# Ledger of designs, part 42: VHH binders against Beta-methylmalyl-CoA dehydratase (mch)

Target 1, 351 residues: Beta-methylmalyl-CoA dehydratase (mch), of Chloroflexus aurantiacus (a9wc34)
Amino acid sequence: SAKTNPGNFFEDFRLGQTIVHATPRTITEGDVALYTSLYGSRFALTSSTPFAQSLGLERAPIDSLLVFHIVFGKTVPDISLNAIANLGYAGGRFGAVVYPGDTLSTTSKVIGLRQNKDGKTGVVYVHSVGVNQWDEVVLEYIRWVMVRKRDPNAPAPETVVPDLPDSVPVTDLTVPYTVSAANYNLAHAGSNYLWDDYEVGEKIDHVDGVTIEEAEHMQATRLYQNTARVHFNLHVEREGRFGRRIVYGGHIISLARSLSFNGLANALSIAAINSGRHTNPSFAGDTIYAWSEILAKMAIPGRTDIGALRVRTVATKDRPCHDFPYRDAEGNYDPAVVLDFDYTVLMPRRG
Below, E stands for the ipSAE of ESMFold2; O stands for the ipSAE of OpenDDE; V2 stands for 0.75 times the mean of E and O plus 0.25 times the DockQ between their complexes.

## First folded at step 21 (VHH; framework vhh_lunsekimig_d3)

Design V7 (from R21 with T28Y; at its last look DockQ between E and O 0.43; V2 from the best seeds 0.00; counts 0 for: pae E 2.5 > 2, grease 26.2 > 24.2)
Fold by ESMFold2, look of step 21:
Structure V7 (fold): chain B 351 residues (1-351), chain A 120 residues (1-120)
Amino acid sequence: as target 1 above (351 residues)
Amino acid sequence: EVQLVESGGGVVQPGGSLRLSCAASGFYFSEYSLYWYRQAAGIERELIARINSGGSTRYVDSVKGRFTISRDNSENTMYLQMNSLRAEDTGLYYCAKPFDWYNEDTFDIWGQGTLVTVSS
C-alpha cells in the first residue's frame, strides 16, 4: 500500500535534502528511570538533584546519551531503516540542558552521498539537529550509514564526501555548570580525582563487566523509538549475516559510559561526541568491558572552575581490559573490540 | 586478515561423493552465517547452501537431499558433504562469508575455490 513506508533506499536520497523526522517526544521521569535501569549509571550529576543544583542547574538533567539516543532514534525510519551498518559519527555537540518535561524533535540534512563499488549499496552522510520546544539546539551531529539500493541498476548519484571534523573545538562546547570548590562534594561524586589529576596518554581499565540480555537491548532500542529491524526482527534476521539480532551500537556506548564511572567519576557530562566506530557486532550473551585513554586536556576559555577532557573509551566483548585491547601494529582492531568512542567530558578543576 | 581456504575437490564418477572443507581465520567464525557457492564454466556463481550461526541450513532445490552443509566452530571450519554427484555438479566451489563492519567498500569475502569434476 501507498500508506506504508518501507523507509528510504540509497537512491531515494538527494544531496541537500532536508528531512523533518516524525514523532516529537516529551521526555518523562519514567524514561529516566528506564534508562537508569538499563545501564546503572552512577554519575552524580544525573542521579541527584541536590548535586546538580550545587552546579547551578534547576534539577538533575537528562543524561547526554539518553538525549543522543532519542534524537538518533527519530532519524532511523527515514535514514537507516534499510541500512546494513552505521559507519561513524562526527561533530557531535550537546547544547541546551534537557530536563524531564522537555519535548525533543529532530531534523536532518543529507550532506554527502557515495555509491559503493558493488553497485548494491551506498553511503549516506547526514547532519542531524535535535531541538527542544523553544527551538534551542540540544544536540547536533553527523553520521554516515551504508544503505541498500532498491534497484541495483539505479544510476549512481554524484559522489560527495563531506569534510568531517576531527573533534568539536573546545570553544564550541556548551558548559552549563559553575563549580565552587566549597560546594563540590567529592564524596558524593565518588572520586577525589579532578581535571588537574589526569595525564594525557593515561590509560584506565574500568575493570567491571556487564552481560547483555536479549530483552534489555530490545527494550532499550524501543525506548529510543529506534525502528532499525536488525535489532529486533528475528524472523528476518535468521536469514541475515549473523542469523541473530544484533545489539544497537548506542547500547554499547551507554554501557561503556556507565562502566567508566569507575575511574572517571568526576566526568560530569559528555559535552561532545568527536568520533565513534562500531568495530564488531555485539549480541545478547556478550559481556561488555571497557577502558579509557586521556587524549587531551583542554582549558575552557574564561574558566578556571571546570575543564574538558577528550577521552577515548574502547569497549570489548568477553575480554577484560587490564591489557587495554585495541589495534595491532598494522592498525587492525582486536576482534574483541566492539566500540572505539572519542568524546569530550566536563570535569571540575581544583583551581 | 580474513582468510578462507577451500579443499577437498577432485575428480569423481557420477554417483560418487566428495567432502569439501573451508578453513577460516581472521574473524570470529562462530558469529557469521557462511555460504557455499559453485561456478560452472560460462555461468555466474550460484549460491547452493547456507549455514547460519545457530546451525540452521538452507539449500537450493538442485542440491537438496544430496548435499549437507555443516560447521565446526572449534576448528573454524565449514564443510560441504556432496553425495550422489552428477555431471551437472562440475564446477569451482567457493566458500564465502559476509563482509565485516569496518570496511565500507567490501564485498562478501571469498576463498579461491576448489575444483570438482564429475565425469565418466
Scores: ipSAE 0.464, ipTM 0.781, lowest interface PAE 2.5, mean pLDDT 92
Fold by OpenDDE, look of step 21:
Structure V7 (fold): chain B 351 residues (1-351), chain A 120 residues (1-120)
Amino acid sequence: as target 1 above (351 residues)
Amino acid sequence: EVQLVESGGGVVQPGGSLRLSCAASGFYFSEYSLYWYRQAAGIERELIARINSGGSTRYVDSVKGRFTISRDNSENTMYLQMNSLRAEDTGLYYCAKPFDWYNEDTFDIWGQGTLVTVSS
């Protein structure tokens, strides 16, 4: 038999199946540099070791989303190599802080299966857990993806759809920072607005846009060791449904996060991913804009120095967000919306 | 509002030709693959041709070499040139777009279709 791996098709997954993903990844400062070059993130925590130290860390940590992408990328060969689309995220919780030198590995468990009515595809739900070299959880999340069947006549598995949390409770958040009002440098952070200054329902247009280049999104995807073919092989994708390579959805997330600095500069890190939807595809040449809405303002039990903000960031392609495009009256997404990302950030409070 | 409106159907003799049009609105036309379906009386609707956003085309064997699917993104219109028509090509022809960008096998049909009748 051939030694190459064609990946899993929908009918190959079994409920309760555990998959150990290949290729542990040691993250280095080189990875950080490349990530910064891809997205231009200006958040002080991940940009400055002294700043991070002022918050009780040993050095500037790895960006939350870089951790996410690395943990996520490892799952692709086994979970979504034959996927049509990544459908969503839930229950994302960041754990131990990740630093250069840490080695991450990922394991996934199949927690749900649902064949689509067409009988040619199905949805696979997985719980993925990323751990460092000390087996500490750095990130866990639930993802569900639509996967092709190899054999349309393969029997449909029993339908099991897992219960998905709406959001990660504030009590479940890992808060790795200690903030001293006296030591928090607002000027270096780039914003005077802290947790106390934001209001539920507040909308923020992040104003700027960034155009995606073909080489950039491919470089990003490779950085994450994501092997999804649709992102790379134009020869094949020319004949596909789009006729071109599709941008990795996570790339859009990071672009949007970077853009969000303008308005949310003191959002130190992402503590939770509550939900995420790639509502429309993105391609090279598209210009990504973003706006955010504060969904919730949460005090962290036992803490007065740092709070949590639940934020929805919406990204659009080729459409500025001055009017906060989202859904129409019928509940349909604006065609320009390419990301609906619900996440929780940690932000210092005013002393 | 998404709309697809087919036109160009009619009665033609075997060996004849017709050109169908699908006028589209309400979505980013250039980004979607588009499809032609047909449904003969008493038979399930069948996919017969596809054109992706890049212009790549695919056909079912029964129409290959006879039908040509094309698109004009500037006009938001898709076409089906049908040559060497046969009696078995008789049916209601629909244009379609994917319901969403996730699944190639899920389509929305918003038009009423256009009737093609091939008869002597």
Scores: ipSAE 0.325, ipTM 0.728, lowest interface PAE 1.4, mean pLDDT 94
ESMFold2 (binder alone), look of step 21: mean pLDDT 81; pTM 0.803

Design V8 (from N2 with S56Y; at its last look DockQ between E and O 0.39; V2 from the best seeds 0.00; counts 0 for: pae O 5.7 > 2)
Fold by OpenDDE, look of step 21:
Structure V8 (fold): chain B 351 residues (1-351), chain A 121 residues (1-121)
Amino acid sequence: as target 1 above (351 residues)
Amino acid sequence: EVQLVESGGGVVQPGGSLRLSCAASGFTFSEYSLYWYRQAAGIERELIARINSGGYTRYVDSVKGRFTISRDNSENTMYLQMNSLRAEDTGLYYCAKPFDDWEDEDVFDIWGQGTLVTVSS
């Protein structure tokens, strides 16, 4: 039918093209409740309005990753409906704090195109920007995805690969908090460890595991209004690559973040997403574990009350992380690794 | 380390049969689709069959009705039963594993060394 949206294929994208994504989304406390029910996040900032107020906010804000998933989900119908792989993220920067009642919308610009050698697929690079009802940027990121061609004989676009930052510079981070070290409630936060206590190279096993259920990852994906059929339609996916529904990679990110509370409880929020790879697929029945490594410890210019930690969180399926599984001697990911997530968090300093 | 090892190739007369095996290791075998490719001399490698984790199979037209792809997850082994072999089936046969998170049939993580199938009178 001419009225249905088949999505874009690789040859449909044009360099410089701007796509306005449907639909705007008003986030409510109901969304927060559902998100909490899905991941069991215990971070004080997003759990307690008084705690958030102590840091200079009006109330408990929306979780950084919930914002990410909502902004991301809007792009799926236009960007990755016919994708065969989500390849990576870069340059993720969180902006204005999001609260219940805010309405988010997303726009993407195609910033790169590269046809694969097989001529049947190509990589699309997009810069996506989420804004609130006041047109304030709440999140921006670069994503690139491998997309099928509808017509293998369609001419290849000029290859343009954008420069991707390794990480978001500390000077580009938005720091919406004011922290009084003397008044920071460590007991309520759930950890005595602050920015000063972590060291570069430190590894943390988050110990606990969470088994994914089929219904819950689908519920999560729907919560984000992500319409990728690979997550939902078993009838079709039975004949697909995996023979079953694949878990949305973002679901794994949120699970891992939640698990990271044990060891990183004072990581208030994510300020940047530097990179992310879904290294292996996850499915219902898989138990997700996670460990983290401190990659960098960064003072924020002009601030003595709060610092930034660049963190790598690695998630595994059906494999505890006591030995910090990551890559083998040849540089290949451990088969159990399902996520390699490089992000920057904000954490209070001792002063 | 991900490994794929093909076996079962040999010389057979037209109309004959062969059964190829692909022994896999280094990854969760049951979670991946697996592919058989072949390459005749002077010709590009071609996909001939696929089996997904659910056991659903696909074949190229040239082998439909003659070849059967199957898998044994308990043994981490994929098979290709080849019946009614023809001279044009001659070639090096490869099994392949796709890259993670990619559904592209043309993008693979690893290839085996191949097993030679020769169909000649």
Scores: ipSAE 0.018, ipTM 0.376, lowest interface PAE 5.7, mean pLDDT 93
Fold by ESMFold2, look of step 21:
Structure V8 (fold): chain B 351 residues (1-351), chain A 121 residues (1-121)
Amino acid sequence: as target 1 above (351 residues)
Amino acid sequence: EVQLVESGGGVVQPGGSLRLSCAASGFTFSEYSLYWYRQAAGIERELIARINSGGYTRYVDSVKGRFTISRDNSENTMYLQMNSLRAEDTGLYYCAKPFDDWEDEDVFDIWGQGTLVTVSS
């Protein structure tokens, strides 16, 4: 039927095209409860309204990654329904604080196109912007996605590969907190280690592991209204490349962030996503571990109460991280690595 | 890095049998579906059989009932048992694994070098 939406194939995209994604979404306390039940995140900022109020906020805000998954999920039916994989992220900037009751909507712009040599697929680069009900930006980011062609004989578009930013500059970060050293409760936060205590190059094994359950990863993906069929439809995927449903890469991001509480408890929120790679598939039954490296410490201009840390968090499957699995000398990822995530967190300073 | 090595090809009479093997290395064998392709002279490669990570199989009509694909995950080896061979089964037989999409590169299935099967009196 003409009424069913098959999603876009690679040849349907045009450079400069803008897409308004369907289904604006009001985030509720129920969504927060489900997110917490899926990951068990212990960061006090998003768990405790009194803690958030001590930092100058109205209430406990929505977790940055829940915002990210909801904004991302809106794009899937239009951008990646016929995709093989999400290849990477760049330039992810979080803006206005999101609270329960806020309504998010998303638009995207096609900023690059590249047909692959196989003639059957192409890479689409999109810049996506999520806004609240007041048209304030809550998140913007770039991602690129490998998408199938409908017709392998369709002519290729002109190749345009955008310049991708290395990181979000500290001057572009939204820093919505004020920290009073006298009032910041280290015991409630869960760590005595503040921005001042971390060193560039320091590696932190987060030690714990979490096994992925089939129903949970599918529930998480549905919570975000992410419709990518590879996560749900075993009738099709039985004949696919693996014979199994693949776990949504964002589920791994949230598991890794939650695990990182042990070692980074005062990393109040994610302010930026600088880059990310989903390096190997994950499946139900895999046990996720993580470790982090401090890539940079960045002073926020005019502030001595709070600073930024650029962090790499690496997640593995079925491989504890005491020896920090990553890349070999040739730059190839260890087969156990499923996530290489470069992001910026905000953390209180002692001075 | 990824290697697929076929063996077991040869010359056989019509109605005869052969068993092909595909030894694999350089990837997590048990996670991937695997394929057998066939290429007759002057013809494009044809997917003839596939097996997923759980052992589910599918065949093209021309070999169904005559060929059996199987795998041994403990030995990182896939097999193709070919019975009731016909002259039209003559060709190079390749094992393959699906492309990886975790790199920003062109996607092609990864194939071995092939093993020749000749069906003649």
Scores: ipSAE 0.469, ipTM 0.789, lowest interface PAE 2.3, mean pLDDT 92
ESMFold2 (binder alone), look of step 21: mean pLDDT 80; pTM 0.804

## First folded at step 22 (VHH; framework vhh_lunsekimig_d3)

Design W1 (from R21 with T28H; at its last look DockQ between E and O 0.45; V2 from the best seeds 0.00; counts 0 for: pae E 2.8 > 2)
Fold by OpenDDE, look of step 22:
Structure W1 (fold): chain B 351 residues (1-351), chain A 120 residues (1-120)
Amino acid sequence: as target 1 above (351 residues)
Amino acid sequence: EVQLVESGGGVVQPGGSLRLSCAASGFHFSEYSLYWYRQAAGIERELIARINSGGSTRYVDSVKGRFTISRDNSENTMYLQMNSLRAEDTGLYYCAKPFDWYNEDTFDIWGQGTLVTVSS
């Protein structure tokens, strides 16, 4: 049908192109409830309005990753509908705090293009920006994705690969909290360990595992209004390379984050996404485990009440993380590793 | 290290049968689609059969109804049952996997292959 949108293929993208994504999404407590039901997050900031208020917020905010998924989901119909794989993230920076009742919209700019050697696919780099109803940036990030060509004979675009930051500098972090030692309830937070107690190189096994159900990951993906076909259409995917529906990588991120509560309970929110790789696919029936490593410990300039931790969280499927599985001697990921997520969290200091 | 080792080739008369095996190691076997290729003398290598991780199979027309691709995940082995062999089936047979799970259009071939000769 001429009225249906088949999505963009690699050759449809142009460098510098700006895409306004449909549709604006108002986030409600219903979204929060469903998100909580999907991942079981127990972080105090997003669970308790009084707790959030003790940090200077008006109420419990929307979880950082829920914001991410919503902003991300809007890009899928235009950017990655015909994608083979999501390759990575960089320069993720959270801005204005999001609350129930806020309406988010997303725009993307194509900032790089590279055709693959096979001539059948290419990589699209996009800078996506999510804003609220007041046009305040709530999240921005760079994403690159491998996209199919509709016509293998279409000419290759000029190769442009953007510079990608390794991490978001501490000076660029938005810190929306004010922490008072007298008002910060460690018992309610669920951990006595604060920013001061962590050290670079420290590894934490989050111990617990969560099995993915088919209906759950699909429900999650729909919650985010992510329309990627590989997550939903078994009729088509049965004949695909995996013979089943793939779990949305973001679902794994949220599972891992939720699991990280055990050991990182006082990581209030994610301030930056430095990098992320979905190293292997996940499917329904897989049990997700996770462990984390502290990559950096950063004081926030001008602040003594709150610090930043750069954290790598690694998620595995069907493999407990007691031995911190990551890469082998040759640098290859363990086959069980399904996520390598580098992000920065905000955590109160002991003072 | 990823390894694929083909075996089972030989000389057969037209109308005969062979069963090829591909022993795999060094990767999560059950999660990958696997492929059989063949290369006749003087001809470009051609894809002839595929089996995905779910067991769905595809064949090129020239082998459809005669060849059957299968896999045993517990043994990390893929098979190709070839029946009603023809002279034109003569060639070196390779098993292959995608280079990674991202790109299904790129395949790596490991091992020496196994030679199938159909001759009267």
Scores: ipSAE 0.255, ipTM 0.693, lowest interface PAE 1.5, mean pLDDT 94
Fold by ESMFold2, look of step 22:
Structure W1 (fold): chain B 351 residues (1-351), chain A 120 residues (1-120)
Amino acid sequence: as target 1 above (351 residues)
Amino acid sequence: EVQLVESGGGVVQPGGSLRLSCAASGFHFSEYSLYWYRQAAGIERELIARINSGGSTRYVDSVKGRFTISRDNSENTMYLQMNSLRAEDTGLYYCAKPFDWYNEDTFDIWGQGTLVTVSS
């Protein structure tokens, strides 16, 4: 039928193309309750209005990753419905604080195209921007995806691979908090360890594990209105590469963030997503563990109350992280690793 | 790093049987669908059987009822039991694994193949 949207294939994308994604979304307290029930995150900023008010906010804000999943989900029908793989992220910057009642809408621009050597797939680089109802940016990021061609004989476009930033500069971060040392409640936050106490190269095992349930990961992905059929349609996927539905990679990101509370409780919010790789598929029944490494400590110009930490969080399936599984000497990922995530958090300073 | 090694091929009379094995390493064997393909002289490779991660099977019509695909996840091995063999079953038999998210390659990984010859 002409009325159904098959999604874009690789040859449908044009360099510089702008896409306005359908279905703007008002985020509600109901969405927050569902998100909390899925991950059990204990960060006080998003759990407690009095805690958020002590940092200068009106009330408890929406979790950065819930914002990310909603903005990401808007793009799926247009960008990645016919995708084989989501290959990476870069330049993810969180902007204006989002509260329940805010309405998000998303646009994307095609900033790169590269046909693969097999002539049957290509890589699309996309810059996506989520805004609220006041046209304030709440999130922008780059991702690139491998998308099928409709016609293997379609001519290849000119190859354009954008320069991707290694990280979001500290000068580009949005820092919407004011921290008063006298008013910051360490007991409610859950840790005495502040920005000053972490060292570059320090590794932190988050120790706990969480098992993924089939209905849980599907509910999470539907909450974000992410329509990628590989997560839902077992009738088709029984015949696919894995024979089962695969878990949305962002679900692993949120599980790992929630697990990281034990060891990083004062990492108030994620301010940037610098890069990320989904290194192996995840399935219902897998138990997710995580560990983190401090990659950098960054002073925020003009601020002595709050600083930034660049963090790598590695998630595994069915593999506890006391020995920090990662890569071997040849650079190959440990087979249990399912996520390698490089992001920046904001954390109070003593001085 | 991914390795697939077929074995069990040979020469057999029409109506006979052979059992092929595919020893696998370098990936989470139990999580993947696995395939058997065959290639007769002068013909393109054709998919003949598939087994998914849960053990569900699918066959091309020409082998249904005669061939049985199976897997042993504890031994990282897939099998093809071939009964009631016919001359047209002659060919090189390959096992295959689908590509994964880690590789940007879009082709399945193949073994070297094992030769089956059915002749009177």
Scores: ipSAE 0.432, ipTM 0.770, lowest interface PAE 2.8, mean pLDDT 92
ESMFold2 (binder alone), look of step 22: mean pLDDT 80; pTM 0.798

Design W2 (from R21 with T28R; at its last look DockQ between E and O 0.41; V2 from the best seeds 0.00; counts 0 for: pae E 3.6 > 2)
Fold by ESMFold2, look of step 22:
Structure W2 (fold): chain B 351 residues (1-351), chain A 120 residues (1-120)
Amino acid sequence: as target 1 above (351 residues)
Amino acid sequence: EVQLVESGGGVVQPGGSLRLSCAASGFRFSEYSLYWYRQAAGIERELIARINSGGSTRYVDSVKGRFTISRDNSENTMYLQMNSLRAEDTGLYYCAKPFDWYNEDTFDIWGQGTLVTVSS
């Protein structure tokens, strides 16, 4: 039928094109409960309204990664339904705080196009912006995806590759908290270690593992209204690249963040996603472990109450992380590594 | 680094048999569907057989009943047993793994090929 949308192929994209994604979404307390049930995240900011109020917020905010998955999920039918690879992220900046009751919508702009040498695929660079019901930006990010061509003989567009930031500068971060030493409850937060206590280059094994269940990863992906068929349709995927349903890479990001509580409990929120790579597929039955490295400590201009840490979190499957699995001398990822995630968190300072 | 190395090709009479091997490294072999392709002179490569991670197989009609694909996940090796060979089976035989989201390689990855010649 003409009413069934096949999604976009590479030749359907135009430089400068703006795409308004369907299905604005009001986030509810029910959505928060489902997110918590899937990951068991223990960060006090998103778990406790009194704790959030001690930091100057109205109530417990929506987890940054739940915001990310919802904003991202809106883009899938238009940007990546016919994609074969998500190649990278850049410039992921979180904006206005999101609370239950807020309605999110996403718009994307095509900022780059490059046909690949195979003549069968091309790379689409998009800048996506999620806003709330007041048109305040809650998240923006760049991603680039390899998308199939419908017609291999379609003429190539002019190649445009945008300049991509290495990281979100500390001066661009949104810092919506005020930390009062008298009111910050370290016992409720779950750790005495604050921004001042971490050292650049420090590696932290998060120790615990979590096994992925088939129903859970599918529920998570549906919660985000992410329509990528590879996560749901075993009838087709039995014939696919892996012979099974593959786990959404964002599910691994959220599992790794949740595991990182043990070692980074005062990392209140994610303020930026600087880059990310999904290095190997994950499936139900895999047990996810994680470790983190402190890449940078960044003072926030004008603030002595809160600072930023740039963190790399590496997740593995079926491999505990006491020896910090990563890359070999030639730069190849250890086969157990499933995620290499570079992000910035906000953490209280002593001074 | 992903590597696929085919072996076992040679010259054989019509009606004869050959067994091809594909040694793989640099990726989690057991998790992937794997493929055999062949390329006759002057023709595009054609997919002839697929085996998924659970051992389920598919064949093109021209080889069904004559060729058997198999895998040994403990040795990271895939095989193609070719029986009742015909002159039209002559060509370069390639093993392949599919592209995935987790690799910046933009194509199915092929080995260098092993030549099979069926002639009297």
Scores: ipSAE 0.329, ipTM 0.717, lowest interface PAE 3.6, mean pLDDT 91
Fold by OpenDDE, look of step 22:
Structure W2 (fold): chain B 351 residues (1-351), chain A 120 residues (1-120)
Amino acid sequence: as target 1 above (351 residues)
Amino acid sequence: EVQLVESGGGVVQPGGSLRLSCAASGFRFSEYSLYWYRQAAGIERELIARINSGGSTRYVDSVKGRFTISRDNSENTMYLQMNSLRAEDTGLYYCAKPFDWYNEDTFDIWGQGTLVTVSS
């Protein structure tokens, strides 16, 4: 009877349900400018049209994570408005390159449901697909989120947990670039290290830290049209479990990615999101640091000009990463770790 | 390792007062909401008070106006000031924290509890 939408609760989801998310979003240079202002990304591909053109693109594309955040943001009102926590990602695969002027829309399918033992919450698994105005897939991923029940006495759905891939195979990666050694400007890119120079197991401290401002993370979240209440409403959150507004986890991802430029400058773009965990919450006032580990070094079939690196980037709050904080001997995350992000980047080869 | 150690329990007459303490270690104390539970003999454990990281407090009706939950982040200690105690307040008192920041409905109790006995 009410015209306002309270969002979905756990018991509202049905296996196989398809949800078309409102609203389509046209990405503009304004979005790029704001994104840059929020994170200070220095990657040459997204910073310079001439650089992007040298790789066979028509212009500087939209940053992979900006695409992710926009596609993701569309899902929030329908999927995670009443969520307690975002639990993870899998099978993230970037497709068509996105440019200013493109319009993105998102659709999700419920692919799994599991009620928690407490009977008050459950986990919803969704496969989300972002497409452009030509219905080309720009991004797809699996996400699962813990959602509150409206009625604790609502019957539990049949438990269905989908198979989640550990990583996106190299053969499934979209490689939209052509690299010519003669045209690839290392000086402009900001690093002399290419795919060939990295080793599996190599750890890189990205050194710098960035403090989160309250207005910034909120602005970012709004930029993505993410409507999760926990990020915005202090009046309500003051009385919540944290007593403050929590930072959108994606904000931490972008901060960490930006920081990773120092050490991974030639990581042109993200081709896949293999997994992601927001291991601890972040708040305004926290200073984010990051380090990365090379998990795999993969040649791309049929290509000699560009390779793939599977990378784990770990972000911490208020803790420099010179000693590469991650897990303790018991396997528990360091309390300062706020992000464990497993993704695959594309990087030119030395030839 | 996360540890919670309750203390301050004892025997008091009706109308008396006690102050319970919960000493915490092994986690970032200031970032967590903390809770007091109690369990009377033969009765299920009940949540009686909460204080979040910002200092906001909540109480069940039965203790409201009589009990005060507080915290000292510098000492990693939570307190429960109990005034105007009644016989029905008798029980084991536990402090608790969420197992993780995802789960706000279940709590881990690492302490042994402290016994409060209100009798004439």
Scores: ipSAE 0.372, ipTM 0.743, lowest interface PAE 1.4, mean pLDDT 94
ESMFold2 (binder alone), look of step 22: mean pLDDT 81; pTM 0.808

